# Ledger of designs, part 18: VH-VL binders against Soluble guanylate cyclase 89Da (Gyc89Da)

Target 1, 197 residues: Soluble guanylate cyclase 89Da (Gyc89Da), of Drosophila melanogaster (Fruit fly) (q9veu6r1to197)
Amino acid sequence: MYGMLYESVQHYVQEEYGVDIWRKVCHIIDCKHNSFKTHQIYPDKLMPDIAEALSACTGESFDFCMNFFGRCFVRFFSNFGYDKMIRSTGRYFCDFLQSIDNIHLIMRFTYPKMKSPSMQLTNMDDNGAVILYRSSRTGMSKYLIGQMTEVAREFYGLEIKAYVIESQNDISGGTAGPIKLTDGPLTVIVKYRLDFD
Short names: E, the ipSAE of ESMFold2; O, the ipSAE of OpenDDE; V2, 0.75 times the mean of E and O plus 0.25 times the DockQ between their complexes.

## First folded at step 8 (VH-VL; framework fv_gimsilumab)

Design r4 (from q3 with heavy chain S31K D54E G99V; at its last look DockQ between E and O 0.05; V2 from the best seeds 0.00; counts 0 for: pae E 4.1 > 2, placed apart)
Fold by OpenDDE, look of step 8:
Structure r4 (fold): chain C 197 residues (1-197), chain A 119 residues (1-119), chain B 107 residues (1-107)
Amino acid sequence: as target 1 above (197 residues)
Amino acid sequence: EVQLVESGGGLVQPGGSLRLSCAASGFTFSKYWMHWLRQVPGKGPVWVSRIYSEGTSKTYADSVRGRFTISRDNANNTLFLQMNSLRADDTALYFCARVYKGSWYFDYWGQGTPVTVSS
Amino acid sequence: EIVLTQSPVTLSVSPGERVTLSCRASQSVSSYLAWYQQKLGQGPRLLIYGASTRATDIPARFSGSGSETEFTLTISSLQSEDFAVYYCQQYDYWPYTFGQGTKLEIK
């Protein structure tokens, strides 16, 4: 994953928990990076490792940390034209959900090595929606929840509840094996229910 | 035309306080991240602090953390830097700058306001 | 942090001359380099971003080139209003840093 994602994590971990906590996190995972290059690719495993270390330092659950990181991304990248891009997808949150793949396509012009997931809105009703997530990466399901929740709130003034209703080949915790990025077919499948409160 | 105008600088004794202001015009202030930088004569600019658009997220250079506070008033298009416990090494020309949306270079700067910390 | 070293420190030139300024990075910054002009009593003005793209309303005589660790700002024909200090800035690696500047003065 690109360093920009890790920049967002570092920034808000330091903001919410303090610089000392970030230092401890880095120490735990033996991170040699005191800072991140925005456009450099880093190992995907680094993200759950940070989450696990943060969990250990703060007492927050691993899932909470991953969710938090997803929110960090959305908050951080409003400066990167993210707001315009998101708002251009449509007036409603569901318009955004339907346009996520297109957003990723546009982003690839700036981030050519981006390995984006596939998002499909499979159902929509008066109370919410169902989306199907496909990825070659494992362990990012809670991260995505954080992203969707934050986008709904910040851009559409919508408080949503998002949760996994079905998962295949995904890792539910940070203690599982390393996250492996593959160029092969998308093997991780996660189905989410989004309730619009 | 985008304009940034700093004010509030001056002479202060060590341990003193100053509050800098930056008046913004010519753009939608509330949509941009804003930064403070400072420059010692004969040297390049050094980053000091940044604040996100909504003003809820702030970050500081290690040298000023705990002493300086960045804030903004979007209703009045104004950026602030509260400087407490000032030291001699805080002496510099202080700039407010806008960062380009989509990157990390600064597309607009103010003229600067001088801060001198001396006994 | 990434250290940007500019050269020369001072350059005495005459109007009409071609000027070449150098900026070297301690580590690769890809093409994420900006150039600024700062005149006496003024704040910095953005000249170039992305190593080679001129900012809005910047005269064509200014051009940027380079990548990774070596960058150059060129003024094809120096004008009287171009005497100033020029800074490079990298924005690929946090914290973002500036060079120490090159001063263009009249010969």
Scores: ipSAE 0.295, ipTM 0.782, lowest interface PAE 2.3, mean pLDDT 91
Fold by ESMFold2, look of step 8:
Order: sequence, then structure tokens, then C-alpha cells
Structure r4 (fold): chain C 197 residues (1-197), chain A 119 residues (1-119), chain B 107 residues (1-107)
Amino acid sequence: as target 1 above (197 residues)
Amino acid sequence: EVQLVESGGGLVQPGGSLRLSCAASGFTFSKYWMHWLRQVPGKGPVWVSRIYSEGTSKTYADSVRGRFTISRDNANNTLFLQMNSLRADDTALYFCARVYKGSWYFDYWGQGTPVTVSS
Amino acid sequence: EIVLTQSPVTLSVSPGERVTLSCRASQSVSSYLAWYQQKLGQGPRLLIYGASTRATDIPARFSGSGSETEFTLTISSLQSEDFAVYYCQQYDYWPYTFGQGTKLEIK
């Protein structure tokens, strides 16, 4: 994953829990980074490793920490101009949901090594939406739910409840890397229900 | 002058309920995380519950999860602990204590309020 | 969870003596250790945090040292007001735990 994701985590962990908590986390995971470089690639497993360490230091669950990290990235969007990109997708949250794959294509111009998921709006009604997610990464469901929840709240003033209704090849608390069940990487497929307030 | 004053303790039967209060003064209450701890005579304190300065994030010891509810009223500088389904092993002296946001040690404590659960 | 063992359990001493209290952790807590004083009928009072940093308005006769698993609290010249129970507390790993206490009694 790009350093910008980890920059957001470091920033909001320090803001919410204090600089000493971040130092403890870095000690636990043996991380020697003074800062993350926005455009540098770091190991995918670093994200769940940080979540586990934060859980150990604060008593928050692993799932809460992963959700929090997803929210951290959205809160950090203005540092990268993505707040304007999100607002340009349309007036309604469903406009954003329909635009996610296009947003990822635009981001690949700046971040060519980005491994973005496919996010397809497959159903919508007055009470919510269904998203079909496809990725090579495992264990990212709570992170993604955090991202979607925070986008809805921050940009659309909408409280949503997001949860998994179907899952294939996903492993909770996994390394965010591909699953080796065959001769090649498997696709993680998750169907999310989003209930609107 | 920082001051924390607990109240609401007493004698209750098993299965009963109590509501503890902690009145805070001498500091900006909303800047602090608040905790409840309890202490059995002759033993060290044991952590019970935490509520963050925003009031929405709450954490509980496993022994009280589902039975106790921590809450705070930042307008009136008051911390609460609603204690339901009380058991004999909840008998202790209960303290409120504060933590400055981003610090993780208890820099001020109240005097404590006793809770006794017995027939 | 991390167990803190304090020794001695009770210490009988006279005013003016130098007193050293011990706290041992069941696993490393780095320097994330605090010391508290508790007098009868009162709440605990923070003395030391970060193993060695005195809290606000704590007299210089109180000092802390140690790291990892072994920690000490020293009172360089015991005053009559220092007779109390002393607790150590770790805040490295959740849940944060306290020792069982050391009682300082007048001899």
C-alpha cells in the first residue's frame, strides 16, 4: 500500500490516542519509520499489524481499529485533493458509489502501482444499496466499511450501516495479501449491504 | 484546584442496581478521559470502565460488560456509572479518575464511594 | 494480562529513613509504569509516571527508577506524612493493572 494510507493512520492515531501510543505501536511492530513517504509502497501487512498493536495498547478491538483506519484515510483526503474529486461525483451518496471505479482509474494516473478493488453498485432502493467488491486483498472488510461510512457522513451528511451479506475467499484479520488456495491468486469477493439512515 | 467527588454507593442485594456519580471541578472536564476503578480492601485497584472525552466511545472490563454503563454529562461536569445485575464480587470501593487525552496514567482520583452487595 | 508483584508487602520504618519499594512485572512494560500513594480514607495520589518522572507538586524526596520488569520507588528521607500504602501500575499493555501494594507502617 502507498505511504499516504499509513500517513493518515499515524496522524489520527496520534491525534486520537497521543504520540506515546504511536511510539508503543511502532515498538511492537518493530517499525523504524520516522514518517511515511506519500508515494512509496509499503507492505500491505503493515496495516493489520498496526491495528493489532493499537488494539493491544488501547483495548479497542482489532475490528474497531481497522474500521478507524478506514475512517482516518477519508478524514485525510484534503491533503491529497480527493475531497474535491469526491464532491464532483454528484449530489447523492449513490452517485459516489457508482463512481468509485472511475475514481480509482483517475488515482492510478498519480499512483500507478495502486492495487485498487473493483466496487460495483449492483442494487439501490430508498433504504440503501448493495455493493459488489472484488479484490486480491483479504481482511479489508472493516477498513472498507470505515471508508464508506466516513464518506457518507463527511460528504453527504448521511449515517449508514454497512455489513457483509455474502463473502467468498475472504479471511478476517488476514494479511491483506492474496490467498493461495490454487496455483494462482484468488479473487476476494464480498457483497456489502449499506442501509441508509 | 482539581476535585473529583464520588457519590451514590450503598448496600444492595444481589441482582440489584446502583447509579454512581462523580462530580468534577477545577479543570476543563471535556478535555479529559474519565475512568471508574474499584478496590477491594487489601488489594490494588482494578480498572472497570473508560469513557473518552467525546462521550460516545466506551470500554469495559470483561467482568462488568453488559451489566455496567458508563456515561458523562460534559455540560454539568459529571461522570456516571449505572450498575445493574449486581453480584457479591462487585463489592468494592469505587473511584472515578481522570486521564488527560493522550496520556494513559491516572493523574487525579476521587475519595471513593463504597458499594456492598449482600443479602 | 500483566501481573505486578510488589515487595515487601509491609515495611515498618521510622521517620528520616531512606525507603526503597520494589515492583516486578511478569513481562516487560518498557518504562510505562506509574506509582501511587494511598492514605486511609483517601483516593490514590499519583507520584511518578514514566517510571521516573515526578508528577506535579510531588516532593523531591520521591524518586523512581527501573525499566522493563524491575522498578523501584525511593523515598530519600521519610516524613511522617509518607506512611501509606504504595501501588505500582503498568500502562503498557491492556488491560492496565496494579500491584497489590506495599504498606509503610511506623515502627
Scores: ipSAE 0.326, ipTM 0.739, lowest interface PAE 4.1, mean pLDDT 86
ESMFold2 (binder alone), look of step 8: mean pLDDT 92; pTM 0.935

Design r5 (from q3 with heavy chain G99S S103N, light chain Y93H Y96F; at its last look DockQ between E and O 0.04; V2 from the best seeds 0.00; counts 0 for: pae E 10.2 > 2, placed apart)
Fold by ESMFold2, look of step 8:
Structure r5 (fold): chain C 197 residues (1-197), chain A 119 residues (1-119), chain B 107 residues (1-107)
Amino acid sequence: as target 1 above (197 residues)
Amino acid sequence: EVQLVESGGGLVQPGGSLRLSCAASGFTFSSYWMHWLRQVPGKGPVWVSRIYSDGTSKTYADSVRGRFTISRDNANNTLFLQMNSLRADDTALYFCARSYKGNWYFDYWGQGTPVTVSS
Amino acid sequence: EIVLTQSPVTLSVSPGERVTLSCRASQSVSSYLAWYQQKLGQGPRLLIYGASTRATDIPARFSGSGSETEFTLTISSLQSEDFAVYYCQQYDHWPFTFGQGTKLEIK
């Protein structure tokens, strides 16, 4: 993952838990990085490793830590100008939800090695929405829930509850047996329900 | 002057429930983590639960996880502890305490509210 | 979990005396140690954090020292209001724990 994700984690762990907790986390994972470079690629495993270490240092659950890191990234958006991009998608949170894949495409001009999920708004009603998520990464469900809830809160003044209603880690595209993956990793498919208000 | 005032303690039978409250004043409540601790006479305090400044995260001691729920109302400067499925070993004096965000030492405590769980 | 052992359990002293209280951790807690004073019918009062840093409005007669596993709280000239129970607390390794206390009583 790009360093900007880890910059957000470091910043908000220090703000919410203090510099001493961050130092303990770095000691536990044997992290030699004094700071993260925004445009540099770091191992994907750092995110869950930091979450596990923070969990051990604070007593927060692993799932809470991953959710918190998703919220950290959204709070950090102004440092990258993404707050303006989010506001330009439309007046309502559902406008943002419909625009997520386009947002990721735009981000690839600046971050060409970014591996982004697909996020498709598949259902909408008076009380919420359903998002279909596809990714090559496992274990990021709570991170994405954190991102969605924080975007809703910060940019739309909307409190939402997001949760998984279906998930598949090794089947893409149908009811037939496993898809033959010639050059790609296993596709993770998750369906999220977002309850509004 | 910082004040933390607990209330809602009392005598309850095993399996019963109580809801503790902590009224806070003299500081910006929403800038602080809030905690519950408890103490049996003659022993040191034992940490019970913590809630984030904005209420988004809640952490519990293993002995109370699943039975106790911490919550806060930042508009009214009040901290709560809902205690369910009470046991005799939950008997203690319960304190509300604050810490600045990121700190796990407690710079102000209330006077405590007694909870007794017995037949 | 880290056990903090305080000694002595009870100390009888007179006002004006220099008092040293001990706290021993079952494993290293670096400098993440706090000291509290608790009087009868009151909640604890933070005296020291970070092993040696006095909390806000704590008189200079209170000082803390030590690191790793051995810590002391010193009261350089005991005042009549200092008779209380004193607790140490570690916040290095989850779960964060307190000692059993040292009762400081009038001789």
Scores: ipSAE 0.006, ipTM 0.578, lowest interface PAE 10.2, mean pLDDT 84
Fold by OpenDDE, look of step 8:
Structure r5 (fold): chain C 197 residues (1-197), chain A 119 residues (1-119), chain B 107 residues (1-107)
Amino acid sequence: as target 1 above (197 residues)
Amino acid sequence: EVQLVESGGGLVQPGGSLRLSCAASGFTFSSYWMHWLRQVPGKGPVWVSRIYSDGTSKTYADSVRGRFTISRDNANNTLFLQMNSLRADDTALYFCARSYKGNWYFDYWGQGTPVTVSS
Amino acid sequence: EIVLTQSPVTLSVSPGERVTLSCRASQSVSSYLAWYQQKLGQGPRLLIYGASTRATDIPARFSGSGSETEFTLTISSLQSEDFAVYYCQQYDHWPFTFGQGTKLEIK
């Protein structure tokens, strides 16, 4: 994953928990990086490792940490002017959800090595929506919840509840493990229900 | 009518601190991003800081990062800017401004509060 | 950072005249450009966003055009209350920046 994601994590872990906690996290995972470069690729495993370490340091659950990291990303990308990209997707949150794949396509121009997931809005009703997530990357289910929740809140003024209703080939919640890129036929499939308040 | 009224500006010595306030009215305060910008006389505005609608995210210009802290009280429709370690180059008219979520153009501004840092 | 250059620096005009203000970007900002009016002793007022979209309650005599690196604010018929400083702002590339302003003064 690109350093931008890790920059966001570092930034907000330091902001929310303090520099000392971040130092402890780095020590636990033996992180040799003092800073992350935005356009540099880092191992996917670093994300869950950081989450596990942060969990150990703060008492927060692994899932909480991963969710938090998703929020961090959304908060952080505003520093890069990506807010306008989100706004350009449409007036409603569902417009955004339908446009995520397009956003990723656009992002590839800046991040050519980005391995983006597929997002499909499969159902929509008066109370919410169902989305289907597909990826070659494992362990990001809670991360995505954080992202979607944060986007809904900050861009569309919606407080949503997002939860996994089906999952295939993904790491179960609460278990720390490496994010694995599968080069084979195994695709991570996660179905989310989003409830709109 | 949307109104933003800044206060708290004044004269301060280098290294000193000030706390600016912005009182908002005429709109749902908690639904908007809030910003601080500053302007030197005869020059264009410069963005200083932004805070999310719910206060969960704060961003700063490089020139003020580590010294300024933006915050908000949605219950009282008030935006704050804590300015520490003030420098001479922080001297400016400070504006509170509103933007809709995700937008980086500012649709309403206050009248500004002057900050002068001088020995 | 993107530098926005406004021209002219000062423009002396009479009421009723058509006014055209220019904003040039050092690199493309697509259509992510806003125009502001600032009167003496007041904060800026948003006139145009998205290069050509008029903000709420802005008179029809104000219009914006342009894309990429060249932008124009036009006042079809200048009114007495329009004497002010006008700024352009780009919000395409971080850090977002303002122009130096164009001052409209009475001839």
Scores: ipSAE 0.015, ipTM 0.602, lowest interface PAE 7.0, mean pLDDT 90
ESMFold2 (binder alone), look of step 8: mean pLDDT 94; pTM 0.954

Design r6 (from pc16 with heavy chain T58K L104W W105Y, light chain N32Y; at its last look DockQ between E and O 0.03; V2 from the best seeds 0.00; counts 0 for: pae E 12.9 > 2, placed apart)
Fold by ESMFold2, look of step 8:
Structure r6 (fold): chain C 197 residues (1-197), chain A 120 residues (1-120), chain B 107 residues (1-107)
Amino acid sequence: as target 1 above (197 residues)
Amino acid sequence: EVQLVESGGGLVQPGGSLRLSCAASGFTFSSYWMHWLRQVPGKGPVWVSRIYSDGTSKTYADSVRGRFTISRDNANNTLFLQMNSLRADDTALYFCARAYSKGWYYFDYWGQGTPVTVSS
Amino acid sequence: EIVLTQSPVTLSVSPGERVTLSCRASQSVSSYLAWYQQKLGQGPRLLIYGASTRATDIPARFSGSGSETEFTLTISSLQSEDFAVYYCQQYDYWPYTFGQGTKLEIK
């Protein structure tokens, strides 16, 4: 993952819990970075490692920490110019949902090595929507839920509840014990239900 | 010299209670997360519980959650484990341990252990 | 829960020999693996963390290697004080677990 994801985590962990908690997290994971560089690639494992350490430091669950990190990225958008990109998708949250794959294409102009998931709106009704997620990454379910809920809140004034309806090859939680998906790597497929408040 | 000394183990009937103590010396006790682990003879240790350096956060293995309570007295450099509703499968040698660095789950100093036997 | 399987269970060796102890994980634990030495009547002593990093004041004759599911502790020239039980421990996936041990005994 690009450093911009970790910059957002560092910023909001420090703001919400203080710099001493952040130093402790970095000590737990043996992280030697004083700051993250926006365009540098860092190991994917680092995100759940930070969540595990923050969970251990604060007593919040791993899933809460991953959700919080997803929300951190959205709150940090102004530093990367993505707030303008999101608002250009249309007036309604569903316009954003239909445009997520195009948003990722625009981001590749700045981040050419980005591995972006596919995110497809498959159904809409009066009370919400269903989206289909495809990615090569496992363990990101709560992070994505955090991102979606914060985008809805911050940019559309909409409270949503998001949860997984169905998943294939995804590992949720990371601390709940071994979850065997397959004998080899496969594409992660997750179906999310979004209920609008 | 870092030292950890457990005490308070013994024989107890199922459903009974014990309180274990761990006296710490040779380091700044209040700067470290402290842990309890247990070991059945012939097997490896099993992690039981952890307490934050200032006592504000506690975590337990699922097998003991709701029955065991970890606590610490930083003024007297002492770690405690209150064990309630004891079962036969709680029988083990109990260790207190210091994380290698604060907050880490690998441990550079352990006590000698205090035995706990739960039998009728 | 991740099971760590150590082999052999018991190893009879003479001082001065090179020994290699194995630890196999039931699933990948990346490099989040530690090794401990435990002597009779004592608590474990940390030897290695991060699969290959020697802990403070551990003699150079102890070395660790491996990643994912296969890990090795090597003692390059066995000393008389090295006869003990050795444990591996993973700290990647909750709950964090130990192997069953390998006993090194004098031949």
Scores: ipSAE 0.006, ipTM 0.454, lowest interface PAE 12.9, mean pLDDT 82
Fold by OpenDDE, look of step 8:
Structure r6 (fold): chain C 197 residues (1-197), chain A 120 residues (1-120), chain B 107 residues (1-107)
Amino acid sequence: as target 1 above (197 residues)
Amino acid sequence: EVQLVESGGGLVQPGGSLRLSCAASGFTFSSYWMHWLRQVPGKGPVWVSRIYSDGTSKTYADSVRGRFTISRDNANNTLFLQMNSLRADDTALYFCARAYSKGWYYFDYWGQGTPVTVSS
Amino acid sequence: EIVLTQSPVTLSVSPGERVTLSCRASQSVSSYLAWYQQKLGQGPRLLIYGASTRATDIPARFSGSGSETEFTLTISSLQSEDFAVYYCQQYDYWPYTFGQGTKLEIK
C-alpha cells in the first residue's frame, strides 16, 4: 500500500494517542521508517502490524484500530485535495458509494500501482444500503468500515452504522493468513450492511 | 477552569444498580477521552472504564465488564456510568477523569469523587 | 500486571524540608510514569508525566526523575499545602496501574 495511508495513520495516532504511543508502536514492530513517503509503496503487512501493536499499547481491539485507521485516511486525504473529489461524486452518500470505483480510477493516475477494490452498491432502501466489496487484499474489512463511516459523517453529515454481514476469504486479525476457499486466486468478498440514522 | 463533578453515588444492596454522572465544564468536552476510576480508602486508584471522545469505543476493566456501561452526552457535557449487578467489592469512591489531550494514558483532571457502598 | 511499590508508606516531615518519594516498578516501564497528589476530600492532581515533565501550573519545587524501574518525586522545600498522599502511575503496559501511595504528614 502507498505511504499516504501510513502517513495518515502516523499522523492521527500521534494526534489522538500522543508521540510516545507511536514511538512504542514503532518499537514493537521494529519499524525503520521515521516518516512515510506519500508515493512510496510499503508492505501491506505493516498496517495490521501497526494495528496489533497499537492494540497492545492501548487495550483497544484490533478491529477498532483498523477502523480507526480507515477514519484516519479520510480525515487526512483532504490535504491532497481529494475532499473535492468526494464532493463531486454527488449530493447524497449513496452517490459516493456508487462512485467509489470511479474515484479509484482517477486516483490511479497519481498512484499507478494502486490495488483498488471493487465496490458495488447492490441494494438500497429507506433505512440504508448493501454494498459488495471485492479485493485481492485481506484484512481490510474494518478499515473500510472506518472509511465509509467517516466519509458519511464528514462530507454528508450522516451517522451510519456499518457492519459485515457476509465474508469470504478474509481474515480478522493481523497475525493469521488468509483462508483460501478455492484452488483459484484468492479473492476477498465482503458484504456490508449500512444503516442510515 | 476545568471542572469535573461526580454524582449519583450512594448505598445499595448487592445485586442492585446505580447510575453515576459526571458534569464537565471549562473545556471542550467532546474533544477528550473520559475515564472512570475508583479508589478504596487507603489504596491507590484503579482504572474502571474509558470512552472515546465521540463515544465510538468503550473499554472496561475485567472486574466490571458485562455489568457496567460507560456513556456520554456531549451536547450536555456529561459522562455516565451505569452500574448493574453490584457487588460488595465494587464499594469505592468513584472518580471521573479527563485524559490528557496528547497523552490519553494519564489523567490531567479528576473530579472530587462520588461514594458507592454496596452492602446488605 | 505491573506492580508499583511506593516508599515510604508514611513520611512525617516539617515545612521547609526536602522530601524524596520513591516508586519502584516490578518491571521496566521506561519513562512512562506519572505522579499525582491527592489531598483529603479531593481527587488526584497530576504533578508529573513522562517521569520528569511537570504538568501545567505545577510549582517548580516538584520534580520527577528516574527511568525503567526506579523513580523519584522530589519536593525541594515542603510547603504547608503539600501535605497529602502521593501516587505514581505507569502507562507502559496495559492495564495501567497505580502505586499504593505515600502519605506526607506534618511532624
Scores: ipSAE 0.374, ipTM 0.762, lowest interface PAE 1.6, mean pLDDT 91
ESMFold2 (binder alone), look of step 8: mean pLDDT 91; pTM 0.932

## First folded at step 9 (VH-VL; framework fv_gimsilumab)

Design t1 (from r4 with light chain S30D; at its last look DockQ between E and O 0.67; V2 from the best seeds 0.00; counts 0 for: pae E 6.9 > 2)
Fold by ESMFold2, look of step 9:
Structure t1 (fold): chain C 197 residues (1-197), chain A 119 residues (1-119), chain B 107 residues (1-107)
Amino acid sequence: as target 1 above (197 residues)
Amino acid sequence: EVQLVESGGGLVQPGGSLRLSCAASGFTFSKYWMHWLRQVPGKGPVWVSRIYSEGTSKTYADSVRGRFTISRDNANNTLFLQMNSLRADDTALYFCARVYKGSWYFDYWGQGTPVTVSS
Amino acid sequence: EIVLTQSPVTLSVSPGERVTLSCRASQSVDSYLAWYQQKLGQGPRLLIYGASTRATDIPARFSGSGSETEFTLTISSLQSEDFAVYYCQQYDYWPYTFGQGTKLEIK
């Protein structure tokens, strides 16, 4: 994953839990990085490793930590100009949902090694939407839920509940596990229900 | 000056409920993490629950999870502990305590409110 | 969880004496240790944090030292208002825990 994801985690862990907690986390995972470089690729496993360490230091669940990290990245968007890109998709959250794959294509101009999921809006109704997610990564369900929830809240003033209704080749039980990149084509398929408030 | 005042303790039957309150003054309540701790006479304090400054993230000791609910009202500078399904081993003096966000020691405590769970 | 063991359990002393209270952790807590004073009918009062840093408005007669697993609180010249129970607390690793207390009582 690009360093910008880890920059957001470091920033908001320090803001919410303090510099002391971040130092403890870095000690637990034996992190050699004093800071993350936005455009550098770092190991994917670092994200769940940070979540496990933060869980151990604070008593928050692993799932809460992964959800929090998803929210951290969205809150960090203005540093990269993505807040303007999201707002340009339209007036409604569903405009954003329909545009996610295009947003990822645009981001690849700046981040050409980005491994982005496919996100297809398959159904909309008065009370919500259904998203079909396809990815080469496992264990990202809580992180993605955090991202979608925070985008809805911050950019559209919308409170949503997001949950998995079907999955293939992902870690079952609703808990993110070790993140793994597969060698084959997209192998993780998850159907999310988003309920709008 | 910083002040924390607990109230709402008392005598209750096993299985009963109590609601503790902690009135805060002398600081910007919304910027601080708040905790409940309890103490049996002759022993050290034991942590019970915490709530972050934003009010939605909450953590509980295993002994009270599912029975106690922490909450806060930042507009009225008040911390609460709803205690349900009380048991005899919940008998203790209950304190609210302040932690500045990013610090993990308790820099100010209330005087405590006693809770007795007895037949 | 990390167990803190304080000694002595009770100490009978006279005003003016120098006292040293001990706190031993079951594993290293680095310097993430705090000391509290508790008088009867009152809540605990923070004395020391970070093993050795005095909290705001704490008299200089209180000092803390130690690291890792062994910590001490020293009161250099005991005053009549210092008779209380003293607790150590670690905040290195969750859950954060307290010792059982040392009672300072008048001889």
Scores: ipSAE 0.049, ipTM 0.620, lowest interface PAE 6.9, mean pLDDT 84
Fold by OpenDDE, look of step 9:
Structure t1 (fold): chain C 197 residues (1-197), chain A 119 residues (1-119), chain B 107 residues (1-107)
Amino acid sequence: as target 1 above (197 residues)
Amino acid sequence: EVQLVESGGGLVQPGGSLRLSCAASGFTFSKYWMHWLRQVPGKGPVWVSRIYSEGTSKTYADSVRGRFTISRDNANNTLFLQMNSLRADDTALYFCARVYKGSWYFDYWGQGTPVTVSS
Amino acid sequence: EIVLTQSPVTLSVSPGERVTLSCRASQSVDSYLAWYQQKLGQGPRLLIYGASTRATDIPARFSGSGSETEFTLTISSLQSEDFAVYYCQQYDYWPYTFGQGTKLEIK
């Protein structure tokens, strides 16, 4: 994954939990990076490793940490002018959800090696929506929840509850520990229910 | 000057409820994570619960999970601990404490409010 | 959880004496250790963090040292106001834990 994701994690882990916690996290995972380069590619496994280490330091669950990281990304990338991109997707949150694949397509011009998931809005009602997530990358289901939640809140003033209603080939499943985020032949399929509060 | 003042403690029967309050002053309350700890006489403090700055994330010790609820009112610089289904082993002096922003040590504590659970 | 063992449990000392308090961790906590002072009827007061850094407005007579599993709080010259209970606390791994305390009393 691109360094931008890790920059966001570092930034907000330091901001919310403190520099000492980040230092400890880095020590635990033997991270030699003082900073992340926005356009550099880093191992996918680094993300769950950071989450595991953060969990160990703070008592937060692994899933909480991954969710938090998703939120970090959204908060962070808004500073780079991508807020316009998100707002241009439509008036409603569901318009955004339907446009995620297009957003990623546009982002590939800047990040050509980006391996983005597929998002499909399969159902929508007055109280929420159902989306289908497909990815060759494992372990990011909670990360995505954080992203969606944060986008809903920050861009659409909407508080949502997102949860997994079905999952195939996803490793995280709420289990703390080392999770290898890898591109493989298996397709991760996760169905989410989003409730709009 | 940073000040934390706990209140709401007292004597309660097993199964009863109490609501503790902590009034904060001398700092921007809404920017800090706040914690509750408790201490039995002659023993060291024990962590009970924490709440993040915006109040959206809450954590609890296993011993109090499901019974205690931490909350905060940032507009009034007040931290709360709702304690339900109290047990004898909840008897302790309860402290609110601030975590230093940038680390995880407790840089300021209140004077504590006593909670006694007894029949 | 990480267990912190403090020694001695009680120490009788006179004003002006050098005092050394120990805190031992069941496993390494690097330098993520804090020391607190608690006087009777009061809440804990932060003395040292990061094993060796004095908190704001803490007198120079207080110093902390150590790393990994062995830590020491030293009071170079005990003052009358220093009679209290002292606690160490680790914040390396969750759950964060405190020692049982060392009580300094007047000899």
Scores: ipSAE 0.210, ipTM 0.732, lowest interface PAE 2.1, mean pLDDT 91
ESMFold2 (binder alone), look of step 9: mean pLDDT 92; pTM 0.935

